# Miniprotein binders against q56419, part 36

Target 1, 326 residues: q56419
Amino acid sequence: MEGRTLEEVQEEVFKRHGVLVPKKELEDLAKALEEAGLLLTEKVEARLKEEEEKLKRERPMRLAGLSYPEGEREARAFLEAFRASYPGEGEEARVLLMPHLEPSRVPEVYGAALAALEKTPPPERIYLVGVAHRPLKEKAAALPVPFQTPFGPALPDLPALQALDALLPFELFNTPLAFREEHSLELPLFFLKGRFPEARVLPLLVARRSPELGEALKVVLRDFPGLLVLAVDLSHVGPRFGDTPLTRTLAEEARRRDLGFLERLAEGEPEAALAFLGANPTRIDGVEVVASLLPLLRERKGKVLAHRLDLEAPTLSAVGAGTLVL

## First folded at step 17 (miniprotein)

Design m29
Fold by ESMFold2, fold request of step 18:
Structure m29 (fold): chain B 326 residues (1-326), chain A 105 residues (1-105)
Amino acid sequence: as target 1 above (326 residues)
Amino acid sequence: TEEERRFEWLFKYAREYLREGYESGNPEILRLAIELFKEALEIAKRTGDPEREALVLWYLAAAYFDLGDKEEARKYAREALRIAEKKGIERVIAWAEQLLRELED
């Protein structure tokens, strides 16, 4: 606080912790701290450390009562309603690509994932790889704690996580706060835990492509076999995403990019899938995850089960979601 | 300038929070985005940049729309439209008119 503006504190906290605290909140804290005679930076640091320590014990539900029901009975009915929204049959997945977009926006895409899980033998563990929406201290991270769900806690596979950490050139358990709000793990996990209540989980986030992660996971999967899940969304187009308004042409381009990407993955050609996107003009956010996991995707052939470009007329924007089994 | 740098930083992360709130349905994240957009709006007003001001007002309207607060969404969309019409900012005119049509009683 002393000798720093609120703007400087805001930026320093973001630099150190990846947390952007609004200036209004800092103003309120600063007023309280003047009454207590404490430095603003010390108080912010103490709060963040306390939150971090809580996340080292468990990750609570953040979206219960919002994106899915809080009670177990209602959650099971919700799960079955989503399965019913996809009238087709699934296929066994060794690798599953599924969305992390709000489920009510793309119900049949989640339903297709459930159909694939029905055909998939219950795994001992699930490697759940999401997209970091908060900065990570490294290219990738994990949080080795129970994640709470309406179906009970999803327990971490600690031996597999520790084996993975040992193979990486960076500390895997590096940014607990980034998991606090991370829906790219929580939303898919609801569906996965509901179908595989006994499976342990490796909750992983990718911020930036990490070839090291894919190589390490290939080794770990030999000793700790399980289901690999890429929890990613596809195109992001329109003003919500800093882009031009949705037009028929932009929507068709987004669909073409989404499907071309998925189809090349389904042919076991992940490098070709990435090359097809070029500069990624429709902002498919699965790119960093796929680029990290190339060794696990090569030569795995499969099928696209579902795709939707979810259109939102009020904001002239759209997000693509798909389900792919390999 | 330093204020331009801070605007871009706030505007970038406010939009990322808006995306996160939209994708997750989490109202606490939407409220964080709103506070960051309000900071960015203050900068746009101080620097006399009506395009940035109108843009931020539209994103505020979108964030309140996501929260289901139609009254605040209309308020910010109308303000965005007024500035955009006065200054000829065609993209924000189109965006605000579309959002206002969808927010009809």
Scores: ipSAE 0.603, ipTM 0.856, lowest interface PAE 2.0, mean pLDDT 91
Fold by ESMFold2, fold request of step 18:
Structure m29 (fold): chain B 326 residues (1-326), chain A 105 residues (1-105)
Amino acid sequence: as target 1 above (326 residues)
Amino acid sequence: TEEERRFEWLFKYAREYLREGYESGNPEILRLAIELFKEALEIAKRTGDPEREALVLWYLAAAYFDLGDKEEARKYAREALRIAEKKGIERVIAWAEQLLRELED
C-alpha cells in the first residue's frame, strides 16, 4: 500500500537537497508518523464513544427517504399501498413473523403483516425481535430508548425491559452501537408503529441462540402482555451470500426450505422446524431467533399468510421472506 | 498467513455489509462495503492470488450495481472477467458475464 520504500525516499531527498539522510533517521520519522496515526485512532474511538452516548438517548431514523417516506402523510399512504398489495384478509396474531428485507422487494409479504395487524387488537407493547447484523457483546441485546419513526417516536417499555434484563444471566443493554444501522428493527417498526401508534416497544436483537432469552420472555410476557414480532428473513442463496449461482433447482429448494420451516412453525413445532433445516444450507436468517424463542412458539398453531423468494437475476441471488401468524 | 487472515476478515465483513446494504437500501452501508472490498483487493493483488482478486472485483461490481453506478459496476465486472478468463476461474466468469449482460440490458 505504501508505494515507496525508505531507500527510495533516501535517494529522492539526496536528489532534491544534496543531503544524504541516514536510513535510521528515516525509520525514526516513520515511527513518528505512526505515533500520529495512534492519535488518529484515539479520535476514531472518541467518535464512536460519542455515537454510543447519543444512542443511549434515542435511535434516529436511518432509512427515511430511502426505504420509506420521512413525512407522516406520505408514510401513511405508503402503508396503505403495501396493505393493498396483499389481497387477502389477515388473522389475529399473538406472535407475528414478518420480514426485515427492503419492503419494495416483497411488498405483499409486508402487506400480509399489515392485514394481520388489522385483525390484532392494539397491544400495550410490542416485543420486536430482530437479527443482529453487527456483533453483540452477548447473545442478545436491547436498546431501551425511543426509536424515531415518521409516525413519531416508538417509546420503550422500560418496566418490561428492566424485568427482562433482571431475568437474564447477562446484561441486556450491552451493545448500543449494534443498533446504529440495524434495519431488522427499523423496517418492521415502521409498519408496526404506523398501525399501533400508542404501543410501546421492546427493541431486541439476537446474535446467537439464547435459550435464556426465550425463558425470560415467557415470564415477562405473562406480566407484560403484548405482541411478539419475529422480524426475520428466510433463505439467502447465491453469490451475494457466498453461495453458488441461483439455478431453478436451487430456487425450488430455497422455496421448499422456507415454506417447510414456516409450516412447521405454524403447526406449533418449532424444534421440528429447526430440525427440518438441518445445517441450514439455504441460510434461513430466522434460525437464531426461533431457537432462542422456543418456549414462546411451542404448541402455538397458526397460518402462513404470504411468502416470496425475491429473485435477483444480475447477481444470481435470492432472499426469501414470509408472513406467519400464530 | 497474517495477510490471509486480514483478507478473510475484510472479505467476510465487506460481504456482510453488502448484504446489509442490499437488504436495507442504505447507500452509506454499501459505500462502507466498497471501502472494505477495496482494502481486500489490495491484499489479493499484493499476495498474487488471482482467485481472490477476481472474487473481490465481482463483489465490487455488485456493490456499485446496488448503488446504481452502472459505469463503475461495468468497470469492475469487466476487470473480474478478464482475470477470471485468464486464470480459468469458471464461477467468476459466469458471474461476471451475467452481471455485464444485465447492465447492458
Scores: ipSAE 0.641, ipTM 0.863, lowest interface PAE 1.7, mean pLDDT 88
Fold by OpenDDE base, fold request of step 18:
Structure m29 (fold): chain B 326 residues (1-326), chain A 105 residues (1-105)
Amino acid sequence: as target 1 above (326 residues)
Amino acid sequence: TEEERRFEWLFKYAREYLREGYESGNPEILRLAIELFKEALEIAKRTGDPEREALVLWYLAAAYFDLGDKEEARKYAREALRIAEKKGIERVIAWAEQLLRELED
């Protein structure tokens, strides 16, 4: 049997586990093996299984000391600085849409989220729905373990997670390795845990729209009430994202789409928000999340608290971010 | 061809990793992106596709910029510019020139 190439193994592992194994590492493994191909895959899978077993206990911080401070005191000061960057007052949120972009790029948008949290009674639990930047085995996934933060571990709400799993037509607890590096949960969780230290968390990722997820969550929320958080970014435009350089026209279009999307959500019309985007030419990040949560977003009135289209001049590219309360 | 397929796969996911690295600030993710881009670059060189080569070189420059490695970023941006100018790839010329301007300040 012609053994798989190293490239085929790399692609397969990526597709299956959402993990990119460096080619050099694969080469080193292959050299250590008498038989190439099948044995290499098995060895890689065994290593990944060990990593999965670690993730059954906890999800360590990956961005501490990079995107946010590792120490609790410094982390609190960081939160206060971000809150100070937003001059307005927040509103009580039952649903919060906030970014997952590196915080320093859009501080006032995170500040707006913190302002909303100040007006929100401490929830028993937070449904944190992020974007899967890596492939999932299913449309959505959860990791039912503590997530480390500078403020202590964010503990999972196991009863609520189990209730959700029971209502889904697929296994919710899939692709644990996709959570290992996923910033769309880690970054917003920093802010959420800092404000609500006692709240349990349901860390959820969406890769593809799942209407079943929204329907299931609607049922679960009756017995397990909590704050719903959509951790999503908005438009991604420019060469960095495979587009033309940011022009005034492109920036105006990105802002129009971002704000038009958020405003329709604020009106309680999530289907209209999705329809407004059409083919989503400016690549709004949160589309699959919103499409999955339609039952929870309908008829809720809210307010757009902040929006920014953040320019990276060196690459002539920009990313949209916003904060919405419902 | 298989080489073309492999290039497209590498180039696609390298850009996705670059995006993830940009959004998160995670240097390990950026290093993975760089690895994929470097492999894509070698394919582009072997197949004699200067447009793909110039494009990959620019993305490598962007990735090194994200890592804070201005020296490597300049190196790859200059090479991208050189190839793009030689072959008349206007979009990459503009992108490389912009990145170089920002790296010199």
Scores: ipSAE 0.594, ipTM 0.852, lowest interface PAE 1.0, mean pLDDT 91
Fold by ESMFold2, look of step 17:
Structure m29 (fold): chain B 326 residues (1-326), chain A 105 residues (1-105)
Amino acid sequence: as target 1 above (326 residues)
Amino acid sequence: TEEERRFEWLFKYAREYLREGYESGNPEILRLAIELFKEALEIAKRTGDPEREALVLWYLAAAYFDLGDKEEARKYAREALRIAEKKGIERVIAWAEQLLRELED
């Protein structure tokens, strides 16, 4: 009811809902509301509630026609092109670490993930754990609805999601808006759904490390076996991320940290992998996910199939991506 | 000050959205980052902070580069360079020169 500046509205909406509405959009809405005699706050809240209600039914594709084709036939050809980018053989995965970076930037890393899936028995379900790029109300979240893909909807595993929610000391389903644009789920899911069209999915996001999540997942995976996927990127270095321009030395350090992290995970030593990174000076994206999932990673040995530090010359910045099977 | 606090808040989240847009290729997220950087730029100009202004201009250039708008990217990179050279902001000079070299090619 009280009058607020547009800046105060912007910040309060973000604090309350985790959605950052640009000031220009608020200005446009305020102008329309003044012409109609409506309160700005009421209109913003109503719009956000409408978006939440839509997400309670399904999560539509956001990147079709951008990162991957919309049509199923073209999408299958796209998958096969990525597999061809990795000439090696995969290995069976019980746990798969794969990237969520734009696929065209690291095609052989996604190809390595496809090679691993070729060796992996079709799972009944996939535990897909991404990195929240928007604030969550809790340390982790899920969205128990179909995620649309060019291969048809990826259906949620509702019994497994309910079992997980029941074991956690926080609400798992209370941040649907955080999933609206979340590419760390959508991009890996395209590849996973394409190879396992009958698997159900548990779409999970981690914002901050949660030991409770890992302990709960250990219990749920015992009763609801499936493929665990860590959809994470590795080092982030260069001016985009606040560093000096990328030099040969900084790139070598980022590669060393990426590989050292992955190799320690491959030895079944996730605590050592985290300790190796220390303060995480190259901003490896997977740290909070790995720290949450320690009980599921300990003593699981495996292999690093691929790694790439993807350089962007105009900004002298790079992002690392890797494929690890356990 | 309150304007400095608001600048830091905007700058933090604009960069997070730019990273998300870069990683996903999602133009809606890139446009969101651009709007937030424009809000931050207004504060930097109003407070007369050339380092903040030059930084934000470079990030705007990077965001327009990601969006595929090379003309806007060049415009913002040149302005970042102009301010950074005038005020001796060495990291932004280096960043802007590199981006402009690649955009002119």
Scores: ipSAE 0.677, ipTM 0.878, lowest interface PAE 1.5, mean pLDDT 92

Design m29
Fold by OpenDDE base, fold request of step 18:
Structure m29 (fold): chain B 326 residues (1-326), chain A 105 residues (1-105)
Amino acid sequence: as target 1 above (326 residues)
Amino acid sequence: TEEERRFEWLFKYAREYLREGYESGNPEILRLAIELFKEALEIAKRTGDPEREALVLWYLAAAYFDLGDKEEARKYAREALRIAEKKGIERVIAWAEQLLRELED
């Protein structure tokens, strides 16, 4: 059997585990084994399994000292500054849609989320649903371990996670390595943990729309009530994302899509929100999350608190972000 | 061809890693994107596709810009511009010129 090429091994490992192994590392492993293909794949898989075992204990911070301060005192000051960047008042949230973009790019949008959290009674648990930027083995996944934050560990709600797993037709606790660097959970969790230090967390990722997830969560929420958080961004337009440079027309279209999406969600019409996007030509990030959570979003009335289309002039590109309460 | 397939795979996921790195600010992810783009670049050079080459060079410039490496960003942006001008790739000309203007300030 002709051994797989290093490139094939790299692609296979990425598809299966959501991990990119550098080609140089694969070359070094191949040299050490004096064989490529199956043996190399097995060795890589064994190493990845060891890394998965580390994630069974805790998920360490990856963005501390980069996107937010590592120290608790500095982190509290950071949180207060973001709240101050939003001049409005919040509303009580049962469902919160907030961004996962690097906070410094859209401070007032995170500030709006904090304003909503100030008006929200402390939940017993937070269902935090992020976007998988890496492949998952299943449509959705959870990591049932403590997530480190500057405010201490965000502890998992194991009973609620187990109840959710029992109702899903697939294994919920899959692809743990996809959580290791996933910012769509880490960034919103910073703000959530800072505001609700005693809340348990259900860290969830969605890769593809899963109606089963929404139906299961609807059942679980009856026995395990809590705050639902959708950590999603909106439009991604410009050359960075395979589009033409940002023009007035493109910016207007991105804003129209973002606001039209959020407004329909605020009206309790999530199916209409998805239908409004159609083929999603401006690449709204949150479509798979919303499509998975339809049963939880139907008939809920709410308010759009903030929206920004953040321009990066050097690349003529922009990203939309918003905060919605339901 | 297998080379074309490999290029498309590399270029697709390099852009996804670039997006993830841009959104998060995680330099490790940006470095992974750069590795994939560099491999894609070598394929584009070997296959003689100047449009793909110019495009990959611009994305490399963007990735180095995100890392805060202005020197490497300028290098790749200039090379992208050179190839794009030579071949009349108007979109990449505009993108490279804009990035270079921002890197000079």
Scores: ipSAE 0.590, ipTM 0.850, lowest interface PAE 1.0, mean pLDDT 91
Fold by OpenDDE base, fold request of step 18:
Structure m29 (fold): chain B 326 residues (1-326), chain A 105 residues (1-105)
Amino acid sequence: as target 1 above (326 residues)
Amino acid sequence: TEEERRFEWLFKYAREYLREGYESGNPEILRLAIELFKEALEIAKRTGDPEREALVLWYLAAAYFDLGDKEEARKYAREALRIAEKKGIERVIAWAEQLLRELED
C-alpha cells in the first residue's frame, strides 16, 4: 500500500497536535475510507479541527467527579476538608507555588495553598502557569476561553492575555488541544476559583523554558496586576518513572532536592534554585516553569508552608509536592 | 530497525501517558497508555525480547492498578513475574512481586 500506515498517521498526528488518536479509531476511519494514508490523515485533521473549534468556546471539566466533586455544594465541602488537612496558618501570597498532583495524594499541601489564599486579598486576575504534559508548538501557550469549574466558569482576562501575546516573539495562542486534558491547570484552578470566584484567569502552559515569557509577564503585570500561581510538582522517583525502587537514600535525595529547591526560591534566589538541581536527577517538573519566570521570582522572599513526598507503595514510587508563598 | 523504533516510541509515550494518568487520575489517559503498552508488548513478543516484554507487562499492570482494575493488574503482574523469573530479570521480579503483594491486600 503506497499510503502511510496507521502507525505513521498516529505518530504524525501526535507530533503535530499532541493528541494520541486510538488505533481503533484510526482503523474505523480507515475502513470507512476508500483510500488510506493521506485521506485518513485528512479525516483525522478534520476531526481535530472540530475539537479545536469547541475549545474556542470553553474548556470543559475533565476531572469533575474523579479528582474533585462536580456539584458546587460537594465541591465547597471538599475545599473545607482540604483546608482542614493543613493545621497551620497561611501567609499573604503575591506568588504561590502549589501542586497539580491529584489532590487526594497530598491533601495537606493543597490545604497549605488554601491557607495562603485565605490571607491573600482577592486578586483581579490570576496568572496560572502550569506544566505542559503534552507537546506544545511553542515554548508556552495560553487558551483564552472560559474554564469550567464546579463554582462556575473561570473567565479569561482577554486584555491581559492580548497584552502578553503582543510582547512575545511567538504566537501565545497555540496548541489549543494541549489544554483539553491538561490537569496542571484544571486541578489548581478548582481551588483558586473556589476561593476567588470573581478573579479572571490567564491559563498558561510551559513546555520549555522561555525567558521571553518571564520578561513579557513582568511588563504585563505592571499594567495588569494579579496573583501569580506556579502549578508544579516536585520530584518523581521510583519504577513508575524509570528509576530503582524507592529506598531511604532515594527518598532522602528527593526530599533534599525538593526542599533545597523551595528554600532557595523562598530566599529570592531562583537561579540558585535551578543551579542546585543541576541535571535534575529526581525529575522536578517545575524547572521549566521557574526558568521561564526568573524575572518575577528574583529578590522575592517567602516561606515554604508545606512539603510531602507521597509514596505509592504498590509501585515503590513517590512524587514530591510543595506549597511556597512569595 | 523500524520495529525497534516503533517500540521505543510506544514505550516512551506510554510511560508519559501513564505518568499523566497517575498525576491526574484521568482514566481516559490511562486507557491511552494501556493501548500503547499493548502495542509495544506485541512488538516485544515478535522481536523476542523478554526484558522489554517483562517491563511492558509490569507497566501494564501498573496502569490497570491506576484504573482500579485489580484483576487485570494481577494478571499482567503475574505474567511479568513469570517471564522475569524465567529469564532472570531481577529488577522486574522485585517490582512484580511488590505489586502482587499490594494487590492481594
Scores: ipSAE 0.593, ipTM 0.851, lowest interface PAE 1.0, mean pLDDT 91

